# Designs tried in a protein design chat: VH-VL binders against DNA topoisomerase 1 (topA). Part 33

Target 1, 137 residues: DNA topoisomerase 1 (topA), of Thermoplasma acidophilum (q9hm08r4to140)
Amino acid sequence: FRIIIAEKADAGRRIAYFLSGGQVKSHRAKGTSYLEFEYNGSKTYLIPLSGHIVEADFESGYSDWNKIDLSDLIDARIVKNIKNKVAYQTLQAFRGKVEEIVIATDYDREGELIGVEALDIIKEGKEEIRRAKFSAL
Below, E stands for the ipSAE of ESMFold2; O stands for the ipSAE of OpenDDE; V2 stands for 0.75 times the mean of E and O plus 0.25 times the DockQ between their complexes.

## First folded at step 21 (VH-VL; framework fv_disitamab)

Design x2 (from v4 with heavy chain S108Y, light chain Y32H; at its last fold request DockQ between E and O 0.58; V2 from the best seeds 0.71)
Fold by OpenDDE, fold request of step 22:
Structure x2 (fold): chain C 137 residues (1-137), chain A 119 residues (1-119), chain B 105 residues (1-105)
Amino acid sequence: as target 1 above (137 residues)
Amino acid sequence: EVQLVQSGAEVKKPGATVKISCKVSGYTFTDYYIHWVQQAPGKGLEWMGRVDPYSGETRYNQKFKDKATITADKSTDTAYMELSSLRSEDTAVYFCAREPWLRGYFDYWGQGTLVTVSS
Amino acid sequence: DIQMTQSPSSVSASVGDRVTITCKASQDIYNHVAWYQQKPGKAPKLLIYAASSLQSGVPSRFSGSGSGTDFTLTISSLQPEDFATYYCQQSYDYTFGGGTKVEIK
């Protein structure tokens, strides 16, 4: 099956309706949220995001910048904290099961970053990865 | 059976505040959006705003941004709308309605709550 | 905001008649349109979603069509219980049409 990752909920809805002709099912349960429909004869799941999925921070020992030397931050471990739990859990739930991943985030710097975040979570093996642009939506 | 049950009719004076409720049953409260729609006497339907009971996120019609405050209580499966600084023009029937997540339509509605504002 | 221009505002018809109601969107909204029926003193009832999908439990005499900017609700054979006010609604930002009252001729 196929996963489409949208940057925003509104964009996700529009993409789903556009590709499916309106034959869409909503899934919102057990910590996951996605839209389900068929596109080009294949089962498709659309995962809408809401900005960044994760945020980068320093390890707890380095969180108080006023108490540490800035030079120490260079060696500090960067930890990724989950910012969007639903998106994270949804992507994780599909990890290893998806055949095709379509990144439909915005074609700007922010969209690229968000797309990469999503890929880092969901990508496992030899999935086909595509970048799609929906300018008219 | 899916049901949206709203609180009873309200009569308020100008300048007052009213809070109406919409209690849902028959489904998981957090799986659907709750919207509020205004209908003035003899007039059409006008969307006011919505709440995502899961996250608490709200969206408003710009027209009602300063008039309505929409909230949701997951512990009681109840959505609320508070109308402030009531004026005669706010006299209307207010409906709550359910939207399947990211579907854009309202499949179930409350029975409506009449709010009358008079001096 | 997206404007939904609904026409006609009212229509007189008889039982058995074919009734057509139109909504025009101010911009292309693909198939993001729903139709509702409202009777006096009652809440609206969903008839059609996604422009042409019939809501479960709604009689087959109701149908929706259209894409882009022009949308139509059709009642193939008007029944006594169909006399009511009908509204279109777009799902981009949830604006409604002005409504169409279907009255007895």
Scores: ipSAE 0.897, ipTM 0.948, lowest interface PAE 0.5, mean pLDDT 94
Fold by ESMFold2, fold request of step 22:
Structure x2 (fold): chain C 137 residues (1-137), chain A 119 residues (1-119), chain B 105 residues (1-105)
Amino acid sequence: as target 1 above (137 residues)
Amino acid sequence: EVQLVQSGAEVKKPGATVKISCKVSGYTFTDYYIHWVQQAPGKGLEWMGRVDPYSGETRYNQKFKDKATITADKSTDTAYMELSSLRSEDTAVYFCAREPWLRGYFDYWGQGTLVTVSS
Amino acid sequence: DIQMTQSPSSVSASVGDRVTITCKASQDIYNHVAWYQQKPGKAPKLLIYAASSLQSGVPSRFSGSGSGTDFTLTISSLQPEDFATYYCQQSYDYTFGGGTKVEIK
């Protein structure tokens, strides 16, 4: 089946309705959010994000700069914290089950980075990856 | 039983601020958008904006962007709308309503809150 | 934003009459229309979603039709409890039509 990654909920809804001709099922429950429809005979799921999915931080013992010796920061591990849990969980639920992934985030630097974040969560490496523009929506 | 219960009627002077609450029950608060709708006396319905209670993300009708501030408090299952710099034309009944996520229709509504702005 | 032009503004009708209310969208919105009924002093009530899908608990005398830009709400045989104001709404920008008041003739 196909996954479409959209950057925003409203943009994702417009894309889903445009591609399906109005036959869309929306799902939000138990930590997942996605739209479901048919496009060109293929079952298609659209996962709208809401900005970045993860953020960088130091591991927990290094967050208070008033207590930390600067030499310790050289040794600190940088970790990624989940900023958008629903987006992360939804992408994880589809990981390894997808034939085609379409990145439909905004065509700007932030949209490209958000698309890469989503790919890092969902792909296993055998999927076909495409980048799409839906500027008419 | 799905319920949206709004705070009571308010009487305010021009220039004041009012904050209307919409407490929900009978469903998972974060699974639905909460919308606010204005109905001026004798007038139709006008969409003001919404909040996603999960993320706090908002979207506003441009007419109300500088008038209304919409928020949600997940800890109390309550959405709020604050109206600032009240004027007499803000006299209206204000409804909250829920939208099943991205489905585009409002299946349950609050009872409405009358806000009266007068000298 | 997508505008919804609703007509007529009011209808005088008798019990048993067929009532037709229309909304025209300023652009193609597929089937993304909902219809609401509102009685004085009450909150609106959802009747129809997705242009033609009947909400649970709504009598079958209510029907919706249309796609694209032209949409219709029909009450096939008006009942006393149907005297109310009716609104259409499109889902992209959530704009409402101007409303149609159905009154006793």
Scores: ipSAE 0.605, ipTM 0.814, lowest interface PAE 1.4, mean pLDDT 86
ESMFold2, look of step 21: ipSAE 0.534; ipTM 0.803
ESMFold2 (binder alone), look of step 21: mean pLDDT 94; pTM 0.958
OpenDDE, look of step 21: ipSAE 0.635; ipTM 0.870
ESMFold2, fold request of step 22: ipSAE 0.384, 0.600; ipTM 0.774, 0.811
ESMFold2 (binder alone), fold request of step 22: mean pLDDT 94, 94, 94; pTM 0.957, 0.958, 0.957
OpenDDE, fold request of step 22: ipSAE 0.897, 0.896; ipTM 0.947, 0.947

Design x3 (from v4 with heavy chain S108H; at its last fold request DockQ between E and O 0.62; V2 from the best seeds 0.67)
Fold by OpenDDE, fold request of step 22:
Structure x3 (fold): chain C 137 residues (1-137), chain A 119 residues (1-119), chain B 105 residues (1-105)
Amino acid sequence: as target 1 above (137 residues)
Amino acid sequence: EVQLVQSGAEVKKPGATVKISCKVSGYTFTDYYIHWVQQAPGKGLEWMGRVDPYSGETRYNQKFKDKATITADKSTDTAYMELSSLRSEDTAVYFCAREPWLRGYFDHWGQGTLVTVSS
Amino acid sequence: DIQMTQSPSSVSASVGDRVTITCKASQDIYNYVAWYQQKPGKAPKLLIYAASSLQSGVPSRFSGSGSGTDFTLTISSLQPEDFATYYCQQSYDYTFGGGTKVEIK
């Protein structure tokens, strides 16, 4: 099956509706959220995001910049924290099961970063990865 | 059974504020959007705005952006709409309605709350 | 903003009649249309979603059709309980049509 990753909920809705002709099922339960529909004869899941999924921060003890010397931050390790739990869990749930991943995040710097974040979570290594632009919607 | 139960009718003076509640039951509150729809006497339906109870995110019809404030309380499974600076034109029945996530339609409705604004 | 032009505003019909209500969107909205029935003093009831999908529990005499800009709600054989006001609604930003009152002839 196919997964489409959208950057925002509205974009996701429009994409799903456009591709499916309106025949969409929604899933929002048990910590996961996605849209389900058929596209080109294949089952498709659309995962809408709400911006960044993860946030980069410094390890514990270095998070308060007002209390530490900036020079100490140079040696601090970066820790990735989950910012969007639902998106993270949804992507995790599909990890290893997907044949095709379509990154439909915005074609800007932020969209690219968000797309990469999503891929880092869901990608196992064998999936076909595609980049798509939906500007007409 | 899915139910949306709204608070009772309100009578207010011009300039006043009213807060209407919509308590849901029979499903997980945070899995669906809650919308508010206005219906003036003898008139049609007009979408006002919605809240995502999960995130608290709201969206408004531009017409009602400065009129309505929509909120949700996850601890009580209740959505609210506050109407400020009430005018006679705000006299209407207000409905809350449930939207399946990202589906764009309303599958369950509250019974409606009449708000009457009179001097 | 997307406008939904609903017609007619009212229709007189008899039991057993075929009733057709139309909504025209100001732009292509694919199948993003829902239909509702509202009786006096009651909340609207969902009949059709995604232009042609019948909501669970709704009688089969109700049907929806259309795509793009033109949409239709059809009652194949009007029943006594069907006298009500009907509304279309587009799912992009939730605008409603003006409504159609189905009255007894």
Scores: ipSAE 0.769, ipTM 0.896, lowest interface PAE 0.6, mean pLDDT 93
Fold by ESMFold2, fold request of step 22:
Structure x3 (fold): chain C 137 residues (1-137), chain A 119 residues (1-119), chain B 105 residues (1-105)
Amino acid sequence: as target 1 above (137 residues)
Amino acid sequence: EVQLVQSGAEVKKPGATVKISCKVSGYTFTDYYIHWVQQAPGKGLEWMGRVDPYSGETRYNQKFKDKATITADKSTDTAYMELSSLRSEDTAVYFCAREPWLRGYFDHWGQGTLVTVSS
Amino acid sequence: DIQMTQSPSSVSASVGDRVTITCKASQDIYNYVAWYQQKPGKAPKLLIYAASSLQSGVPSRFSGSGSGTDFTLTISSLQPEDFATYYCQQSYDYTFGGGTKVEIK
């Protein structure tokens, strides 16, 4: 089946309705959120995001600015923490089960970064990956 | 049993601020958008804006973006709408309503809150 | 934003009549429209979603049809409890139509 990654909920909804002709099922429960429809004879799931899924942070033990000597932060290792748990859990639920991933985030620097974040979570390496533009919907 | 229970009627003077609450029960608060809808006396329904209680993300009708501030407190399962710089034209009944995520319809509504702005 | 033009503004009808209410969108919204009933002093109540899907608990005399830009709500046999104001709503921008008041003749 196909996954489409959209940057915003409203944009994702418009894409899903456009591609399916209005035959869309929405799902939000148990920490996941996605739209489901058929497109070109293939079951398609659209996962809308609301900004970045992960954020940079320091290693465990460096996160409390009030308790840490600032000179120690210079040496701290940067890690990635989950910022948007619903988006993360939704992408995780589809990991390893996808034939095609379409990145339909906005065509700007933030949208490209968000798309890469989503790919890092969902792909296992066998998937076909496409980039699509829907800014005129 | 799904319920959206709004705070009681308010009488305010021009220039004042009012904050209306919408406390929900009988469902998972963060699974649904909460919307606010204005109905001026004898008039139709006008959408004002929404909040996603999960993320705090909002979207406003452009007409109300400088008038209304919509928030959600997931620790108390309560959504709020604050109206600032009240004028007599803001006199209306205000409804909260829930939308099953991105389905585009409001399946449950609060009872409405009358806000009267008078000298 | 997508505008919704609802007509007529009011209808005088008798119990048992068929009543139709129309709503026109300013652009293609596929089936992404809902219909609500509102009685005086009460909150609106969802009747129809996705243009034609009947909400649970709504009597089968209510039906919706249409796709694209033109939508109708039909009450096949008007009952005394159906005298109310009806609103369409397009779901992308959540814009309501102007309303249709159905009154007893």
Scores: ipSAE 0.604, ipTM 0.812, lowest interface PAE 1.4, mean pLDDT 87
ESMFold2, look of step 21: ipSAE 0.554; ipTM 0.807
ESMFold2 (binder alone), look of step 21: mean pLDDT 94; pTM 0.956
OpenDDE, look of step 21: ipSAE 0.709; ipTM 0.885
ESMFold2, fold request of step 22: ipSAE 0.580, 0.562; ipTM 0.808, 0.801
ESMFold2 (binder alone), fold request of step 22: mean pLDDT 94, 94, 94; pTM 0.957, 0.957, 0.956
OpenDDE, fold request of step 22: ipSAE 0.754, 0.762; ipTM 0.895, 0.897

Design x4 (from x1 with heavy chain S108H; at its last fold request DockQ between E and O 0.57; V2 from the best seeds 0.67)
Fold by OpenDDE, fold request of step 22:
Structure x4 (fold): chain C 137 residues (1-137), chain A 119 residues (1-119), chain B 105 residues (1-105)
Amino acid sequence: as target 1 above (137 residues)
Amino acid sequence: EVQLVQSGAEVKKPGATVKISCKVSGYTFTDYYIHWVQQAPGKGLEWMGRVDPYSGETRYNQKFKDKATITADKSTDTAYMELSSLRSEDTAVYFCAREPWLRGYFDHWGQGTLVTVSS
Amino acid sequence: DIQMTQSPSSVSASVGDRVTITCKASQKIYNYVAWYQQKPGKAPKLLIYAASSLQSGVPSRFSGSGSGTDFTLTISSLQPEDFATYYCQQSYDYTFGGGTKVEIK
């Protein structure tokens, strides 16, 4: 099946409407949220995001910038904290099961970053990855 | 059983503010949107806005953007709508309604709350 | 906003009659239209969603059809409890039609 990743819920809905002709099912339960429909003869799940999924921060020992030397930050480990739990869990739930991943985030720097975040979570290595632009929506 | 139970009728003077509630039961509050719909006496239905109880995100009909403030309290499974600067034209029955996530229709409704604005 | 033009505004019918209500969208909205029934002093009740999907518990005499811009609600055989006001609603960004009152002839 196919996964489409949208940057926002409204964009996701519009994409789902457009691709499915309105034949959409919604899932929002048990910590996951996605739209389900058929597109081009294949089962498709659309995962709408709400901005960044993860937030980069320093390890707890280095989180208080007022108490540490800047030079120490060079050796500090960067950790990624989950900012959007639902998006994270949804992507993780589909990990390893997806045949095609379509990144439909915005065609700007922010959209690219968000797309990469999503891919880092869901990608296992065997999937076909596509970048799609929905400018008419 | 899914239920949306709204607060009772309100009588207010012009310029006043009223806050009506919509308490839900029978399902997970945060899995559905809650919408508010206005129906003036003898008139049709008009969408006002909605809240996502999970995130707190709101959307408004431009017409009601400065009139209505919609909120949700996850701890009590209750959605609220506050109407400010009440005028006679705001006299209406107000419904809360549930929307399955991103589906665009309302599968369950509250019983409605009559708000009467009179001097 | 997407406008929904509903017609007729009222219709007189008898028990057993076939009743048809139409709704026209100002732009293509695929099949994302819902239909509601409202009786006096009561909240609306969902009948149809996604233009043609019957809501659970709704009698089979109710049906919806249409796609794009033109949509129809049909009551195949009007029953006494069906006298009410009906509304269409587009599911894209939540606009209602003006309503159709089905009255007893």
Scores: ipSAE 0.796, ipTM 0.902, lowest interface PAE 0.6, mean pLDDT 93
Fold by ESMFold2, fold request of step 22:
Structure x4 (fold): chain C 137 residues (1-137), chain A 119 residues (1-119), chain B 105 residues (1-105)
Amino acid sequence: as target 1 above (137 residues)
Amino acid sequence: EVQLVQSGAEVKKPGATVKISCKVSGYTFTDYYIHWVQQAPGKGLEWMGRVDPYSGETRYNQKFKDKATITADKSTDTAYMELSSLRSEDTAVYFCAREPWLRGYFDHWGQGTLVTVSS
Amino acid sequence: DIQMTQSPSSVSASVGDRVTITCKASQKIYNYVAWYQQKPGKAPKLLIYAASSLQSGVPSRFSGSGSGTDFTLTISSLQPEDFATYYCQQSYDYTFGGGTKVEIK
C-alpha cells in the first residue's frame, strides 16, 4: 500500500479528496489520525502531521538550562527525543509494510524537515520514495 | 447521548471581554473538532474557527482571528471561546458545534449563547 | 476561501409543494458539502452531509444532490414543520451559503 505524509490536517484532507474523488474514510481515536482511500488501484493512507515528530535535545544532565553553565553546552551531545508519541507510533506501525512513501509536506524548510523525520521513522530502504507538491489544493 | 451545553447569555459594554463555554458529554472529546459559529441578529451563519481538543491546534476565519481565542480543556471536556474588545457589531448568538475529525459537517450543536454589547 | 452562492434567498410555498434550494461553489469541492435547517431561536440541525447522505432521524422527504460545484437540497413534499431557514456549507473552509428562508403560505 501507499503512505502519503502531509504537513497539516487541512492540506491532507484536500489531497485525499483530490486523489480519491471524494471517497475518503477519516480515522481518529485517542489522537491517532489518518485518512484512508484508494488511488490508482492501491490502498492509500494519508497521515497529516501538525508539527515536528522529534526534537533535538541534549544527553542526560544537559537539559536543564537553569542549572547548566553555557560553556558546558559546547561539549553536549545532541540526541533526538520523540515529541509526538502518537504520530511516531502511527508511522512506526507502517514500517516495513509499505511499497511507496509520498512526502507531501509544504515546500519550505519546516516541511522538508518534517518529511525527513517521517521517512526516518517509516522507511527500511526498499520503498519507492516520492516528493509531491499539491499547493494548488 | 451526545450533548454540547453552552454557558448563559451575557450583557457587556463596549471594550469588555467575554468567555463562552461549551461543555460536552456522551462522546470522546478528543476525537472531534469543536467549532464556533456567529449569527448576528437577523443574519446568517458565519464560521469563526475551530480547535482540535487533542492537540490544542486552532484554525480561525481570518475575519475573527484578532477577535476570538478558542481553547479546549481535556480535563473538563469543555471548549471555550473568548471575545475581546467587544463592539456593538459583536452582538450575536454564538454556537459551538462538533465535527467528526475532518469529515466536514457539524452533527451536533450547542444551544447558543446570546452576547449583547451595548452602552 | 471557497465561496458558496445560495439561491433563492427566500421562497413562499404551500404544503405539499416540492421546494428546491441550490448552492454553487466558487471552485470544485467534489461532494464535500453539508445542509442545515434552522428554526427561529434554535440551533441549526444537520440534514445532509457529503452532498447526498441523509443524517439519522431526518425525514426522507429531504434529499441532497450534486457534485463538483452545483448542489441542491430538495424537499419533495413540504410540511408545515419545514418552514425554516436552510444553509449549505462547504467543508474545506466551513463557509456557509447566505441562507434560504422557506415560508409556508
Scores: ipSAE 0.606, ipTM 0.811, lowest interface PAE 1.4, mean pLDDT 87
ESMFold2, look of step 21: ipSAE 0.483; ipTM 0.796
ESMFold2 (binder alone), look of step 21: mean pLDDT 93; pTM 0.955
OpenDDE, look of step 21: ipSAE 0.544; ipTM 0.853
ESMFold2, fold request of step 22: ipSAE 0.526, 0.506; ipTM 0.791, 0.781
ESMFold2 (binder alone), fold request of step 22: mean pLDDT 93, 93, 93; pTM 0.956, 0.956, 0.956
OpenDDE, fold request of step 22: ipSAE 0.789, 0.783; ipTM 0.901, 0.901

Design x5 (from w4 with heavy chain S55E; at its last look DockQ between E and O 0.42; V2 from the best seeds 0.56)
Fold by OpenDDE, look of step 21:
Structure x5 (fold): chain C 137 residues (1-137), chain A 119 residues (1-119), chain B 105 residues (1-105)
Amino acid sequence: as target 1 above (137 residues)
Amino acid sequence: EVQLVQSGAEVKKPGATVKISCKVSGYTFTDYYIHWVQQAPGKGLEWMGRVDPYEGETRYNQKFKDKATITADKSTDTAYMELSSLRSEDTAVYFCAREPWLRGYFDSWGQGTLVTVSS
Amino acid sequence: DIQMTQSPSSVSASVGDRVTITCKASEDIYNYVAWYQQKPGKAPKLLIYAASSLQSGVPSRFSGSGSGTDFTLTISSLQPEDFATYYCQQSYDYTFGGGTKVEIK
């Protein structure tokens, strides 16, 4: 099956409607949120995000930049904190099962970063990865 | 059976505040958006705003952003709309309606609540 | 904001007649249109979603068509219970048309 990742709920809805012709199922159970429909003869799941999924921080003791030597930060471990739990859990639920991942986040710097965050969570191995632009929507 | 049951009719004076409720049953409350729609006497339907009971997020029609406050209580499967600073022009029937998540249409409606504002 | 212009505002028809109601969007909204029926003193009832999908339980005499900016609700053979007011609604940000009252001729 295919997964499409959208940056926002409204964008997700528009993409789903456009691709499916309106035949969409909503899923919000078990801490997950996604849309389901058929596109090009394949089962497709659309995961709308709400901005960044994770935020980067340093381990405890390195969070106060005013008290730490910058040279010490080089050796500091970066910790990724989950900012959007539902999005994270949804992506995790599909990890290892998806055949094609379509990144449909905005074509700007922020969208690229969010797309990478999503990929980092869901990608496991041999998935086909595509970048899609829905500028008409 | 899916049901949206609204609170009863209200009569208020200008400047007053009213809060109407919409209790749902027959489905999982958090799986759908709850919207509010205004219909003035003899007039058409006008979208006011909505709440996502799952996330607590609200959105409003710009026209009603200072008039209506929409909330949801997951513990009671009830959505609310509070109308402040009531005026005669706020006299209308108000409907709550259910939207399947991100579907953009209303598949179930409450019976409506008449709010009358008169001096 | 997306505007929905609905026409006609009213139509007189007889049982058995074909009734057509039109809704025009101010911009391209693809298939993001729903249609509702409302009878006096009652809540609206969903008839069509996604421009052409018939809601479960709705008689097959109701149909929706269109894409982009022009949308149509058709009642192929008007029945006595179909005299009501009908509304289109765009699914992008929930704007309703002005309504069409179908009256007995």
Scores: ipSAE 0.687, ipTM 0.880, lowest interface PAE 0.8, mean pLDDT 92
Fold by ESMFold2, look of step 21:
Structure x5 (fold): chain C 137 residues (1-137), chain A 119 residues (1-119), chain B 105 residues (1-105)
Amino acid sequence: as target 1 above (137 residues)
Amino acid sequence: EVQLVQSGAEVKKPGATVKISCKVSGYTFTDYYIHWVQQAPGKGLEWMGRVDPYEGETRYNQKFKDKATITADKSTDTAYMELSSLRSEDTAVYFCAREPWLRGYFDSWGQGTLVTVSS
Amino acid sequence: DIQMTQSPSSVSASVGDRVTITCKASEDIYNYVAWYQQKPGKAPKLLIYAASSLQSGVPSRFSGSGSGTDFTLTISSLQPEDFATYYCQQSYDYTFGGGTKVEIK
């Protein structure tokens, strides 16, 4: 089946309706959120990201400024923390189960980075990956 | 049983701020958007904005973006709308309503909160 | 935003009459329309979603139809409890139509 990654929920909904002609199912449960429809004879799922999935942070022991010696911050590693748990959990639920991933985030710096974040979470290496722009929004 | 229970009527002076609550029960709060709808006396319904209670994302009708602030507190299953710099034109009944995520309709509504702005 | 033009603004009808209310969208919205009933002093109640799907518990005399830009709500045999104002809503931007007040004569 196909996964489409959209940058925001409202845009994703419009893409889903455009591609399916109005036959869209919405799913939100257990911390996952996605749209389901059929396109070109293939089951298709659309996952809206609503911005960045991860954010930079220090390793867990360095996040409380009152407890940290400032010299330790010089040595601290920057790690990625989950910023959007629903998007992360939804992508994880589909990881390794898809044949085609379509990145439909905006064509700008933010959209490209968000698309890469999603790919890092969902792909395992054998998926067909495409980049698409939907002008019907 | 799904319920959206709003805070009671408010009478405010021009320039004041009001914060209306919408406490939900009977369903998983974070599975639904919470919307706010204005109905001025004798007028129709006008959509103001929404919040996704899961991560706190909001979307506003441009008309209300500088008037209303919509929030959700998932620790108390309560959504809020704060109206600032109140004027007499803000006198209205304000409804909260829920939308099953991205289904595009409001399947349950609060009872409404009358806000009266008078000198 | 997508505009919804609702007509008529009011209608006076007898019990048993067929009542038709229309909404026109400013662009193609497929079937993404909802209809609500609001009785005096009460919150709105959902009647129809996805243009034609009847909400659970709504009497079968209510029906919705249309696609694209033109949508209708029909009450096949008006009952005394149907005195109310009816609103269509476009579901992408949540814009309401202006409302139709149905008065029983």
Scores: ipSAE 0.514, ipTM 0.794, lowest interface PAE 1.7, mean pLDDT 86
ESMFold2 (binder alone), look of step 21: mean pLDDT 94; pTM 0.956

